# VH-VL binders against q8ixk2r445to577, part 19

Target 1, 133 residues: q8ixk2r445to577
Amino acid sequence: FFGMLQNKGLTDYCFDYNPPDENQIVGHQVILYLCHGMGQNQFFEYTSQKEIRYNTHQPEGCIAVEAGMDTLIMHLCEETAPENQKFILQEDGSLFHEQSKKCVQAARKESSDSFVPLLRDCTNSDHQKWFFK

## First folded at step 1 (VH-VL)

Design r32 (framework fv_retifanlimab)
Fold by OpenDDE, second read of step 2:
Structure r32 (fold): chain C 133 residues (1-133), chain A 120 residues (1-120), chain B 111 residues (1-111)
Amino acid sequence: as target 1 above (133 residues)
Amino acid sequence: QVQLVQSGAEVKKPGASVKVSCKASGYTFTDYYMNWVRQAPGQGLEWIGVIDPSGGSTWLDQKFKDRVTITVDKSTSTAYMELSSLRSEDTAVYYCARDLGEYSYGFDYWGQGTLVTVSS
Amino acid sequence: EIVLTQSPATLSLSPGERATLSCRASQSVDYYGDSYMNWFQQKPGQPPKLLIHDASNRATGVPSRFSGSGSGTDFTLTISSLEPEDFAVYFCQQYDNWPYTFGGGTKVEIK
């Protein structure tokens, strides 16, 4: 699967990553932004290694969850996907993070009008359902 | 000024189909989801479904999945709701309603409504 | 689906009085500081009008006498002092899960 990763509940919002330097793509947080399909900052790939890859630039980035965190951060992809980079995109649209046993949820950034994907306890909320567009 | 203008009242026989249109203006049609909601006489509101005009993706209430088709014509900024196999209980005013958009999700603009009457 | 129960079904009040309308959800509609609940006002022969979004935010042009509160499963629409034009039917609506669902409505009528 590849393309824009759109949230079902938070309509018209997609995974978005816009590093300040295209040659230094790691270390920043993945956010949600209106799905626009322009540029490369909303193009992601779900791989057979259960990675969510940002591969519009080299080296390729993979979404990771750092210890004790609930945010999605871009790391470098590895030959063998590390445990903190493994996600299961299930048939019902839920995006499950294997290591934390939590689901990715579209959420409002606290005290902000912005939105971000966050790890939360898994529910049947459509804010935890995603699809490639 | 945002406006949603719906097609006129319809009178149908049971088993027939009806297609209601909703023409949008005053905003970028593809930037907002369009919902369809109906209201039987003297009754409450019932959500039917929604469409993303940019890609055409639709989500429908399970109750309507076999009878409702929601589409858009981007060139005319018009959304459509077609309901087939009409029954008397489908008699209602049908509304199109735009999602509030970027940072919040209410139905901020509504069409004037289309009365669909199903009778023998 | 998430069932929304509104109470009371009918509320008879006089102009100037405070109106308190309840909407209870069969499951929580909250996540990370957000409550996915809207309130609408509807008058006869008109489409619904958005009053409150995200549980507590007044829509554009809505008078300050309208306020929304609550979280989780319990939500309240308050009209601090009823004006003659406020006598109408009020609906709550959740958008946490599809299908979107509406409450049965509360009719605010003049005593």
Scores: ipSAE 0.108, ipTM 0.721, lowest interface PAE 2.7, mean pLDDT 91
Fold by ESMFold2-Fast, scan of step 1:
Structure r32 (fold): chain C 133 residues (1-133), chain A 120 residues (1-120), chain B 111 residues (1-111)
Amino acid sequence: as target 1 above (133 residues)
Amino acid sequence: QVQLVQSGAEVKKPGASVKVSCKASGYTFTDYYMNWVRQAPGQGLEWIGVIDPSGGSTWLDQKFKDRVTITVDKSTSTAYMELSSLRSEDTAVYYCARDLGEYSYGFDYWGQGTLVTVSS
Amino acid sequence: EIVLTQSPATLSLSPGERATLSCRASQSVDYYGDSYMNWFQQKPGQPPKLLIHDASNRATGVPSRFSGSGSGTDFTLTISSLEPEDFAVYFCQQYDNWPYTFGGGTKVEIK
C-alpha cells in the first residue's frame, strides 16, 4: 500500500511529515494534518517488511517509536528493519506496534488543537483505524 | 548507569588517520542515535555527524564528508569515528554523544572526550 | 545551516547575582509548537552537560535556578542567583535541522 495514510475516526486527517528541509528527514514527530491530496509530505508506503516509509526526500525515512515514549518519529531506514520500525497493518485497519504491543491512535496534542499519532492500548476505536487513500 | 567510554588520547602526524572508539553501556545500544562532536582547544563545539546503530546508516556534515567514516559494532556496543588526512587544525577533543530523538532532548549523555593532537 | 549567535561573549558577575544569556538563530527552530533549542553547561576539562531541552524544560537533576525561555529565533537562559559551581561556559544548540549547530558560547566568570 502507498499514498495518504488516513484516519477512519478523524476522517479529514492524514499522516504528515514536514521536515525542516530536504536534507533533514529524521528526528521530528510525525503529525496529523488535513489531507490535501498533493502527496509529498503526506505520501507514505507500507512495505513488505512492515515499515511505514517516507521516501519523497533523501535520505529515506521510516517511522519509528522513540525509546520510552508513545510518539512516532522519523528515523533513517535500515537495510534490515529494526523492531522499533515495524508496524502490523491489520485487516480491520489497526496499526499494531509489535515491540510495544500497542496501537497507533489519532490523538489531540494536549496544549493545542493539533493532532498527532500516539501509541495507546489497543481498542476497537475508529481513531485507531487507518487506511491508504 | 548509562556510560559512554571513549578511547585514549592520540598523537598523529599530518596526513595520518585516527580512529576513536565510544563504548556504550547501561542501555540498549540500537535504540539511540550516536553523534560525534569536536572542540578545538579554547574553541566552540562543532558537530561532525550521526549514526543509527541499528543498521549503520550515517549522515555527515559536508565539511567532514570526504574524510570521516562513522561505524558501529553492535556485538560490543561500540561506535567508531575515523578521520583521515589529518591536519593541524584537526587538533581537538572529540566527543561521542547519545541522541534520544525528537522528544528525548538531544544529547543527554556524552563520552569523556578523546584528545587528538596533530603535530609534526 | 542554522547559525546561532550568543551574547554577550562574557558575563562577569558575583555569586548571588542574576545571569541572563541570549541565543539568536538565523532562522526559526520551531516545529509545530515545539522549539528545538537546547542549552548546555561546560566546565574546564569536562564534556558539555545538558541543562535545558526544548527551550524551557529543565533536564533531570538541574536546579530550579536555571530556566529557559523563548521561541522562533530568540532564546534566553536565566540563572536566577549564581552559585559558585555555575561559573562555566554555556552553549545553545539547535536540533531542528542537520547539520546540528552550536552557538559560540557565553562565559560566565567571577567578577
Scores: ipSAE 0.166, ipTM 0.766, lowest interface PAE 4.8, mean pLDDT 87

Design r33 (framework fv_retifanlimab)
Fold by OpenDDE, second read of step 2:
Structure r33 (fold): chain C 133 residues (1-133), chain A 121 residues (1-121), chain B 111 residues (1-111)
Amino acid sequence: as target 1 above (133 residues)
Amino acid sequence: QVQLVQSGAEVKKPGASVKVSCKASGYTFTDYYMNWVRQAPGQGLEWIGVIDPSGGSTWLDQKFKDRVTITVDKSTSTAYMELSSLRSEDTAVYYCARSYDFWSGYEFDYWGQGTLVTVSS
Amino acid sequence: EIVLTQSPATLSLSPGERATLSCRASQSVDYYGDSYMNWFQQKPGQPPKLLIHDASNRATGVPSRFSGSGSGTDFTLTISSLEPEDFAVYFCQQYDNWPYTFGGGTKVEIK
């Protein structure tokens, strides 16, 4: 699966990654932004290693969850996907993080105007449903 | 499996303070907000405020900003609501209620059993 | 704050009858295609029980005779056929804006 990773509940919002420096693509948070289908900031790939890859730039980035965090951060992809980079995109649209045993949810922290994917207890909320478009 | 268990009834004098507790179990405490709502006898529901246990951020109704403090103890998965400068009109059943992230749509899905706070001279 | 007005204040009906409860918001509670409105049922001596979330979604375990509809500023809770256990007070509540607010409630009582 590849393309825009769009949320079902938060209508018209997609995974978005736009690092401030093209030469430093890791270490920043993946956010949600209106799906626009332009550029490469919203192009992701779900691989056979259960990675969510951002391969617009070299070296390739893979979404990871750091210890104690609930945010999705871009790390470098590895030859063998580390545990904190493994996700299961389930048939019902839920995106399950294997290590934390939590689901990725479209969220808004506090009173921010921005939206982000966060790890939360798994529910049947449409805000935890994702599909590639 | 999700349970919110509140502390017992309180009787207070005007001007005093009261602190009500709400112990949560059966879910990841820091993944959900904890709201406080009260209901005066025979009246409707009034939202007091909410806390995000993960960071401690609180939002309070303007009416209560000077008198209410909401806190959490993550180690015990317990939320607290302290109301100071009590007055007779504060007499009510106080509820804690779980809510999800602002956009989850699962607001107030679990409630505590309620704590009666009586303020009388 | 968003003011929620429920009507009627009291609804007297018999078992088996259809109940229609209204909740009107002073401003829209919609955001990005969703309506952030809950409905609760409350019986004496008990906390409120969530019936409907996001205006039209039944909470887990809620009988199919309960349904929610509406968007924007006008919302409706419908009980298709009242059961004896349905006689209670019903509240709407918005979670679109701080502060969260509740309606004044509608008491559904036995005629």
Scores: ipSAE 0.020, ipTM 0.652, lowest interface PAE 6.9, mean pLDDT 91
Fold by ESMFold2-Fast, scan of step 1:
Structure r33 (fold): chain C 133 residues (1-133), chain A 121 residues (1-121), chain B 111 residues (1-111)
Amino acid sequence: as target 1 above (133 residues)
Amino acid sequence: QVQLVQSGAEVKKPGASVKVSCKASGYTFTDYYMNWVRQAPGQGLEWIGVIDPSGGSTWLDQKFKDRVTITVDKSTSTAYMELSSLRSEDTAVYYCARSYDFWSGYEFDYWGQGTLVTVSS
Amino acid sequence: EIVLTQSPATLSLSPGERATLSCRASQSVDYYGDSYMNWFQQKPGQPPKLLIHDASNRATGVPSRFSGSGSGTDFTLTISSLEPEDFAVYFCQQYDNWPYTFGGGTKVEIK
């Protein structure tokens, strides 16, 4: 599936990736921002390899979590998805990161004026429920 | 009907810690964030922080970050705010307040009655 | 952090008069055409009560004499005809940017 990846609990917020330069699409944190419905920086594709791809710019980006971290970072996609880039979108809407065994949660970043998705212990919170629009 | 009931007034010595409780009823406790706000005599309202009761994640204003711990007990639908290293400037009424949807305008829709914390030697 | 400045600090009026309260933000609290500004009423010995959310929407149970307006950095709370129960302190609060911040309050008192 593909579209805007929206949070159930943090209503009207979507995955958003706005790199500072079109030629520097990797290495920056994925954020949550109010859904605008226009695709662009909020358009993501969920693949059969369990990747969350960002195709608005070239080269294509894939969301990953570095070992020991809890933030979602944009990486370059690989021919075979590495374990740190695999997320299972479950029937209840949870987005399970296989390598860490944690779930993606909408959260307010401390000392920031923005919201971010990050890894937390899996719960039944609506802030851990996601869907494509 | 939604109710937030807080613990009673506290008198503490400088350097001590205080733990204020906020018991929720009338809704699903884990569906809403719980905020803490204080009001000192002669000053305005100060937001302290918030907790997501479902996962236990907390966000604190930088001013309180090093002295405040917010926790929940889901079995009793109770939120707690503990403030350590008390100073006379911490004398204030402390409120818990519920929030749901950050962008739909339902921030702080229900408040507890307040807990007066007095710090005096 | 966003600083909210309320004016006047005190407004002395009689029942039946119109009250106009101002709240100015150090930065815009608008996003996609919406303004993320709330207004609260506080009476002595009571917690604050939500009156207006999203700059202009009245909370449930709030009388029609209360109205909010404004966008960007300049916001106004208007009480069209003061009733005795309206003499209270009013606070504005933004929730567009973290951390959440409150204005210093405007006290509406009997002349």
Scores: ipSAE 0.006, ipTM 0.507, lowest interface PAE 13.4, mean pLDDT 83

Design r34 (framework fv_retifanlimab)
Fold by ESMFold2-Fast, scan of step 1:
Structure r34 (fold): chain C 133 residues (1-133), chain A 121 residues (1-121), chain B 111 residues (1-111)
Amino acid sequence: as target 1 above (133 residues)
Amino acid sequence: QVQLVQSGAEVKKPGASVKVSCKASGYTFTDYYMNWVRQAPGQGLEWIGVIDPSGGSTWLDQKFKDRVTITVDKSTSTAYMELSSLRSEDTAVYYCARTLNYYESTAFDIWGQGTLVTVSS
Amino acid sequence: EIVLTQSPATLSLSPGERATLSCRASQSVDYYGDSYMNWFQQKPGQPPKLLIHDASNRATGVPSRFSGSGSGTDFTLTISSLEPEDFAVYFCQQYDNWPYTFGGGTKVEIK
């Protein structure tokens, strides 16, 4: 699957990544932003290794979660996907993070009115349902 | 009280522009998107577009692209919709409506009272 | 864009009768088990009021006589026993795809 990764509950929000510097693609948090339908910073690819890849810049970035954290961070893709970069896109639309046993949920960022994807206990909430458009 | 209050009725000539305001109160303005919907007298509803007040990003229906601009003023919790190059077919009641409570399901749960825009020669 | 067709255009009934309103989508508005369909009520001179969201969930404060059902392309709004205040125009609306679209409306009028 590839395209814009959109939230079912926050219907108009998509995964978005805007690196502050073209030469420093990694280390920043993935956010949710109003879907614009143009790809660019909202274009992601779901791979056979269960990665969510960001391919608009080189080197390619892969979404990861560090141990003990609940935020999604852009990291460098590896030749073989490490466990912290593996997400299972399930039939019901949930994104299950294998290493943490948690699901990706659309949520408001703690210190602002912005929205971000966070790891939460898995529920049947529409805010945990995702699809490529 | 959660409320959306719109500006008053407008009468315009063909070719003019109109700017309708929608003032929000009773909730955190940046927590909800603001949509614009219109309804010609005695007709159905037509969705125009949406804005995210926190970042200013907009999406517009292709029919309105190039004629509509949606903006916000966070300091006054007010959204604006400006429609240019008015035609007689643009005569309608224009509504603002909020969507997407990130704690709940997507819905147009709060609507403004509507602003009648009449375009006549 | 997804076209929503409502039928009938006008439904003439008396208080106490059951009203069944249909909304048909030109393509499925379902995604992974949920239906992205809303229902609104509108009275003359007033903005639309949300009745049902996600096909079958009543909005806060909406009486139990209102119910929504359906999936895929065929949706129904049912009013089990019409009250005087229920005579209004009803619109369905999908939010599966941009642009969001509304049906043409069904007018429920006194016979």
Scores: ipSAE 0.005, ipTM 0.514, lowest interface PAE 13.6, mean pLDDT 83
Fold by OpenDDE, second read of step 2:
Structure r34 (fold): chain C 133 residues (1-133), chain A 121 residues (1-121), chain B 111 residues (1-111)
Amino acid sequence: as target 1 above (133 residues)
Amino acid sequence: QVQLVQSGAEVKKPGASVKVSCKASGYTFTDYYMNWVRQAPGQGLEWIGVIDPSGGSTWLDQKFKDRVTITVDKSTSTAYMELSSLRSEDTAVYYCARTLNYYESTAFDIWGQGTLVTVSS
Amino acid sequence: EIVLTQSPATLSLSPGERATLSCRASQSVDYYGDSYMNWFQQKPGQPPKLLIHDASNRATGVPSRFSGSGSGTDFTLTISSLEPEDFAVYFCQQYDNWPYTFGGGTKVEIK
């Protein structure tokens, strides 16, 4: 699967990544933004290694969950996907992070007009449902 | 209780390599990244790079990409920094320092005691 | 890389006086409302000690006389009333962009 990763509950919002430097793509948080499909900021790939890959640049980036965090951060992809980069996109649309055993949920960033995907306990909320478009 | 203990001082010739170790204790080694920072005598601090012990991913300052290798041994909770092709300007105290993640607010909260590396002909 | 310029290079003060240290970044270190700036204290023969994180948050165990402020490109570390043990070198450090970078430091010395 590849393309825009869109949230069901937070209508018209998609995974979005804007690295400050196109040559230094890791370390920043993946956010949610209105789905526009322009450029490469909203292009992601779900791979056979269970990665959510940002492959607009080389080396390629993979979404990871860092220790002690509930946010999604861009790391470099590895030959063998590390545990903190493994996600299961379920048939029901839930996006499950294997290591934390939590689901990715669209949420409002505190004290901000921005939205972000956050790890939360898995529920049946449409805010935890995702699909590629 | 939480501490980083580094290997002892090193004296090297130009062109040689040095490998500094940093042993972590008192916390879960893989829950924190390990950074390396150096400080030449009487000078400021220079960030070298960082490694995620859980997966081995590293980021190095471009200045060091060709000469520095950062590794970890999870079984001994030890991080290593190897610097090759040593030059006199590499003379510095080298520190390891933990961070929780790339943007953790408690970054660099624990430091090793430092390892003096002297490069002289 | 982001260049951090600290001023003054040396600050000579007496115990009890207020110290104001500046750190200016070549570009903003803000990211979605947060300022990714740390302050460290370093004494001779010792590693740096974290004082302030996220521009304005005191690290654990840091006395209340230390405070950080600022956003964007301009940051300040303030010591409201200098204690004898506060005479040291202070560094700012950004973690908004790779590579991480440190300021050149401000030496707070006794007058």
Scores: ipSAE 0.007, ipTM 0.618, lowest interface PAE 10.2, mean pLDDT 91

Design r35 (framework fv_retifanlimab)
Fold by ESMFold2-Fast, scan of step 1:
Structure r35 (fold): chain C 133 residues (1-133), chain A 120 residues (1-120), chain B 111 residues (1-111)
Amino acid sequence: as target 1 above (133 residues)
Amino acid sequence: QVQLVQSGAEVKKPGASVKVSCKASGYTFTDYYMNWVRQAPGQGLEWIGVIDPSGGSTWLDQKFKDRVTITVDKSTSTAYMELSSLRSEDTAVYYCARYYDSSGEPFDYWGQGTLVTVSS
Amino acid sequence: EIVLTQSPATLSLSPGERATLSCRASQSVDYYGDSYMNWFQQKPGQPPKLLIHDASNRATGVPSRFSGSGSGTDFTLTISSLEPEDFAVYFCQQYDNWPYTFGGGTKVEIK
């Protein structure tokens, strides 16, 4: 799958990544922003290695979650996907992070009205349901 | 060995729909995105959209969203582009072209093209 | 969308001459040191054929007389010494951002 990765519960919001420095895409948090339908900073690919890739261009960015953290951050993709970069997109739309045993949820960013994807205990909430558009 | 073979030329009346096929062989169909591009007689190339054959996800240029549907049939390794509400301006050769993510040569194989003529 | 402008529209040359084709993008097509610009050759009645990918990499089977250069917004395709089979239309294409876009083409004609 590829496209804009949109939330079922937060219906107008998509995964978005716009690093402040083009020469340093690694280490910044993935956010949720109003879906604009044009790809660009909202274009992601779900790969056979269960990665969520940014732009599908080199160097490829791959979404990861570091041990003990709940935020999704951009890392460089590796030849063999490490465990912290593997997400299982389930039939019900859940995005399950295998290493942590948690699901990606659309959540309000701390101290603001902005939204971000975060790891949370898996529930049947529409805020944990994702689809490519 | 790798081939993309498209369906034959079509002549349609304004207001009709046309469905062009692109049959892939010589590689794993679901490993490559399939793009659709058209070219009006004597004109340049215009990108229409793309499909991921593994999941069926599509992205279409805004000018085509209302009239184009791209689909795949994995069992026959065939991609389809259907264009509705045909106008004379849609007269063009329509091409399919494959693209592999992150490695290899992008758009390395193209179908032979399908001429769609829209005339009354 | 990224607009690609090719110049000249027509280039009239003789076999053995050098051809230099330009493609200018309305915004950068670079991403982390790589340029997402391709060049295609098209002959009448045939689909486009990939010549150069990622600004400067020659596609498999493409003769060494073809070379690509440039980065950011300015790109060049060079044919060092034209062979008879090189008289064709050449298109640049960016695949950095959706929608993917093509230049208007440069026709290399025999004169």
Scores: ipSAE 0.006, ipTM 0.534, lowest interface PAE 14.8, mean pLDDT 85

Design r36 (framework fv_retifanlimab)
Fold by ESMFold2-Fast, scan of step 1:
Structure r36 (fold): chain C 133 residues (1-133), chain A 122 residues (1-122), chain B 111 residues (1-111)
Amino acid sequence: as target 1 above (133 residues)
Amino acid sequence: QVQLVQSGAEVKKPGASVKVSCKASGYTFTDYYMNWVRQAPGQGLEWIGVIDPSGGSTWLDQKFKDRVTITVDKSTSTAYMELSSLRSEDTAVYYCATLPEFGDYTPYFDYWGQGTLVTVSS
Amino acid sequence: EIVLTQSPATLSLSPGERATLSCRASQSVDYYGDSYMNWFQQKPGQPPKLLIHDASNRATGVPSRFSGSGSGTDFTLTISSLEPEDFAVYFCQQYDNWPYTFGGGTKVEIK
């Protein structure tokens, strides 16, 4: 799978990553932004190792969740995907982070009008359903 | 009218536990995270942790992870923060707070409970 | 964790004077051009009240004399002309990621 990772409940929003500096690709939070249909900063690849890769930059970035955190952060991809970088895209559209046993949900960032994907307890909400477009 | 109403003041001995409640009204309880923050009298604010009321998942500051449990009762729209192994330095006002509500057309609101004074004295 | 340093610790001013409060973060709290920094006002015996969110946006009902500015690691809260009710403690707070952290506070006290 590859393309723009869109939310079923927050229907106009896609995973988006635009690092503040081209030489500092890692360490920043993944956000949700209006889907523009042009790939680029919204183009992700889902791999057989259960990674969500941002491969428009070199070295390749992989989405990860740090222990005890709920936000999705860009890390460097590794030869063998570590557990914090593994997400299971299930048939119902849920994106399950195996290490934490939580699901990725589209949510409003607190104290902000921005939207972000974050880990929450798994529910049957459409805000936890994702698909590649 | 969004309101957060907390339980009353507590006096505890060192080594005891305290459980503070925060009853929410005026909004959908499960739609917003509930934060807990404390403040020693005359001092600064210290974030303790947050709970997702929809499923009960919590994220705690490492300083508190071994002593704090945050829970919710969805049937009463109430959040609880329990702090164990109390020490004199835990004497503080404890607040629950729910950060800005969803909406494109209204300024965001930050709602805090009135605070619960917990005094730890030997 | 992100450490927030507020300065000065205390400002002694008279009504009508301008107050300028600083908050410095140990690392950037910016993302996509937004600054994830809030300012709160606290009076004795009361919980904190949100004044400014996202560095520069006033919360509902906050008078225009309050303004926030800055980005990255350097943020300022300005009160253009102090009213008697403005003598309080002011805290900055970042919400870029957990744990949320607060500055140590700046006390604006009457001279």
Scores: ipSAE 0.007, ipTM 0.610, lowest interface PAE 9.8, mean pLDDT 84

Design r37 (framework fv_retifanlimab)
Fold by ESMFold2-Fast, scan of step 1:
Structure r37 (fold): chain C 133 residues (1-133), chain A 122 residues (1-122), chain B 111 residues (1-111)
Amino acid sequence: as target 1 above (133 residues)
Amino acid sequence: QVQLVQSGAEVKKPGASVKVSCKASGYTFTDYYMNWVRQAPGQGLEWIGVIDPSGGSTWLDQKFKDRVTITVDKSTSTAYMELSSLRSEDTAVYYCARLYGDYSEYYGMDVWGQGTLVTVSS
Amino acid sequence: EIVLTQSPATLSLSPGERATLSCRASQSVDYYGDSYMNWFQQKPGQPPKLLIHDASNRATGVPSRFSGSGSGTDFTLTISSLEPEDFAVYFCQQYDNWPYTFGGGTKVEIK
């Protein structure tokens, strides 16, 4: 699957990645931003290896969970996906991070007005439900 | 209590390799990135690299990528940093440091090992 | 890589005086409203100790006399009234981008 990865609970927001330097596509946090359907910054591919790929640049970026953190960051894709880059998109829309046994949730940092996808204990909340459009 | 305990001081000849260990206790080893940082005598801190203990993925400073290997042994909660082709300028105290991270709080190297002095001399 | 420049290299003061330490980044370390700058304290023979995280937040157990401020490229660590145990080297460190980098350090010494 590929397209914009939108949140069911935070209905106008999609996964967004906007690297400040085209030569450095990795190392920054994935955010949530208003869905615009216009750009490569919001276009992701869900692969058979359970990766969420950002295919705008070469080499391709893959969303990963940083150890000891709840955030999603961009890493370089590998030929065989490491466990920290594997997400199971379930039929109910939950995005399950297999290695940590947590779900991706739309959330706001307490010191910021921005929204980001974070790992949280799995619930039936609409903020943990995602779909490609 | 969270603690990182490193291996003892090493004296090596130029061209040799050194492997420093860092044993973690008091927390879930695979939940935190482990950084390696060095400090030459009387100098500042220089970041070497980091490992994700759960997956084994590493990110290294370009200066070190041809000579440094970072590994972990999950069964003993131990991280290792091996530096090859040693030169006199590699003489430094080498530290391991745990990276604390929580988006709702902060990211920082909050727990450090005591340091391992590596001396490279002929 | 992001280069961090600390000034002054050495600050000579007496107990009770205010210390102001500067850290300047070669590019912004701000990301989505947060400043990804930390401060560490190091005493001889000891590893660095995390003092301030995210520019302005004191780490657990750090006395209130320590405060951090700044955003973008210019950051300041302030010690409002120096205690004897505060004479140490202080390093700023950014984690906005790989590789993580440290400043050269400011030594706060007794006058």
Scores: ipSAE 0.007, ipTM 0.608, lowest interface PAE 10.0, mean pLDDT 85

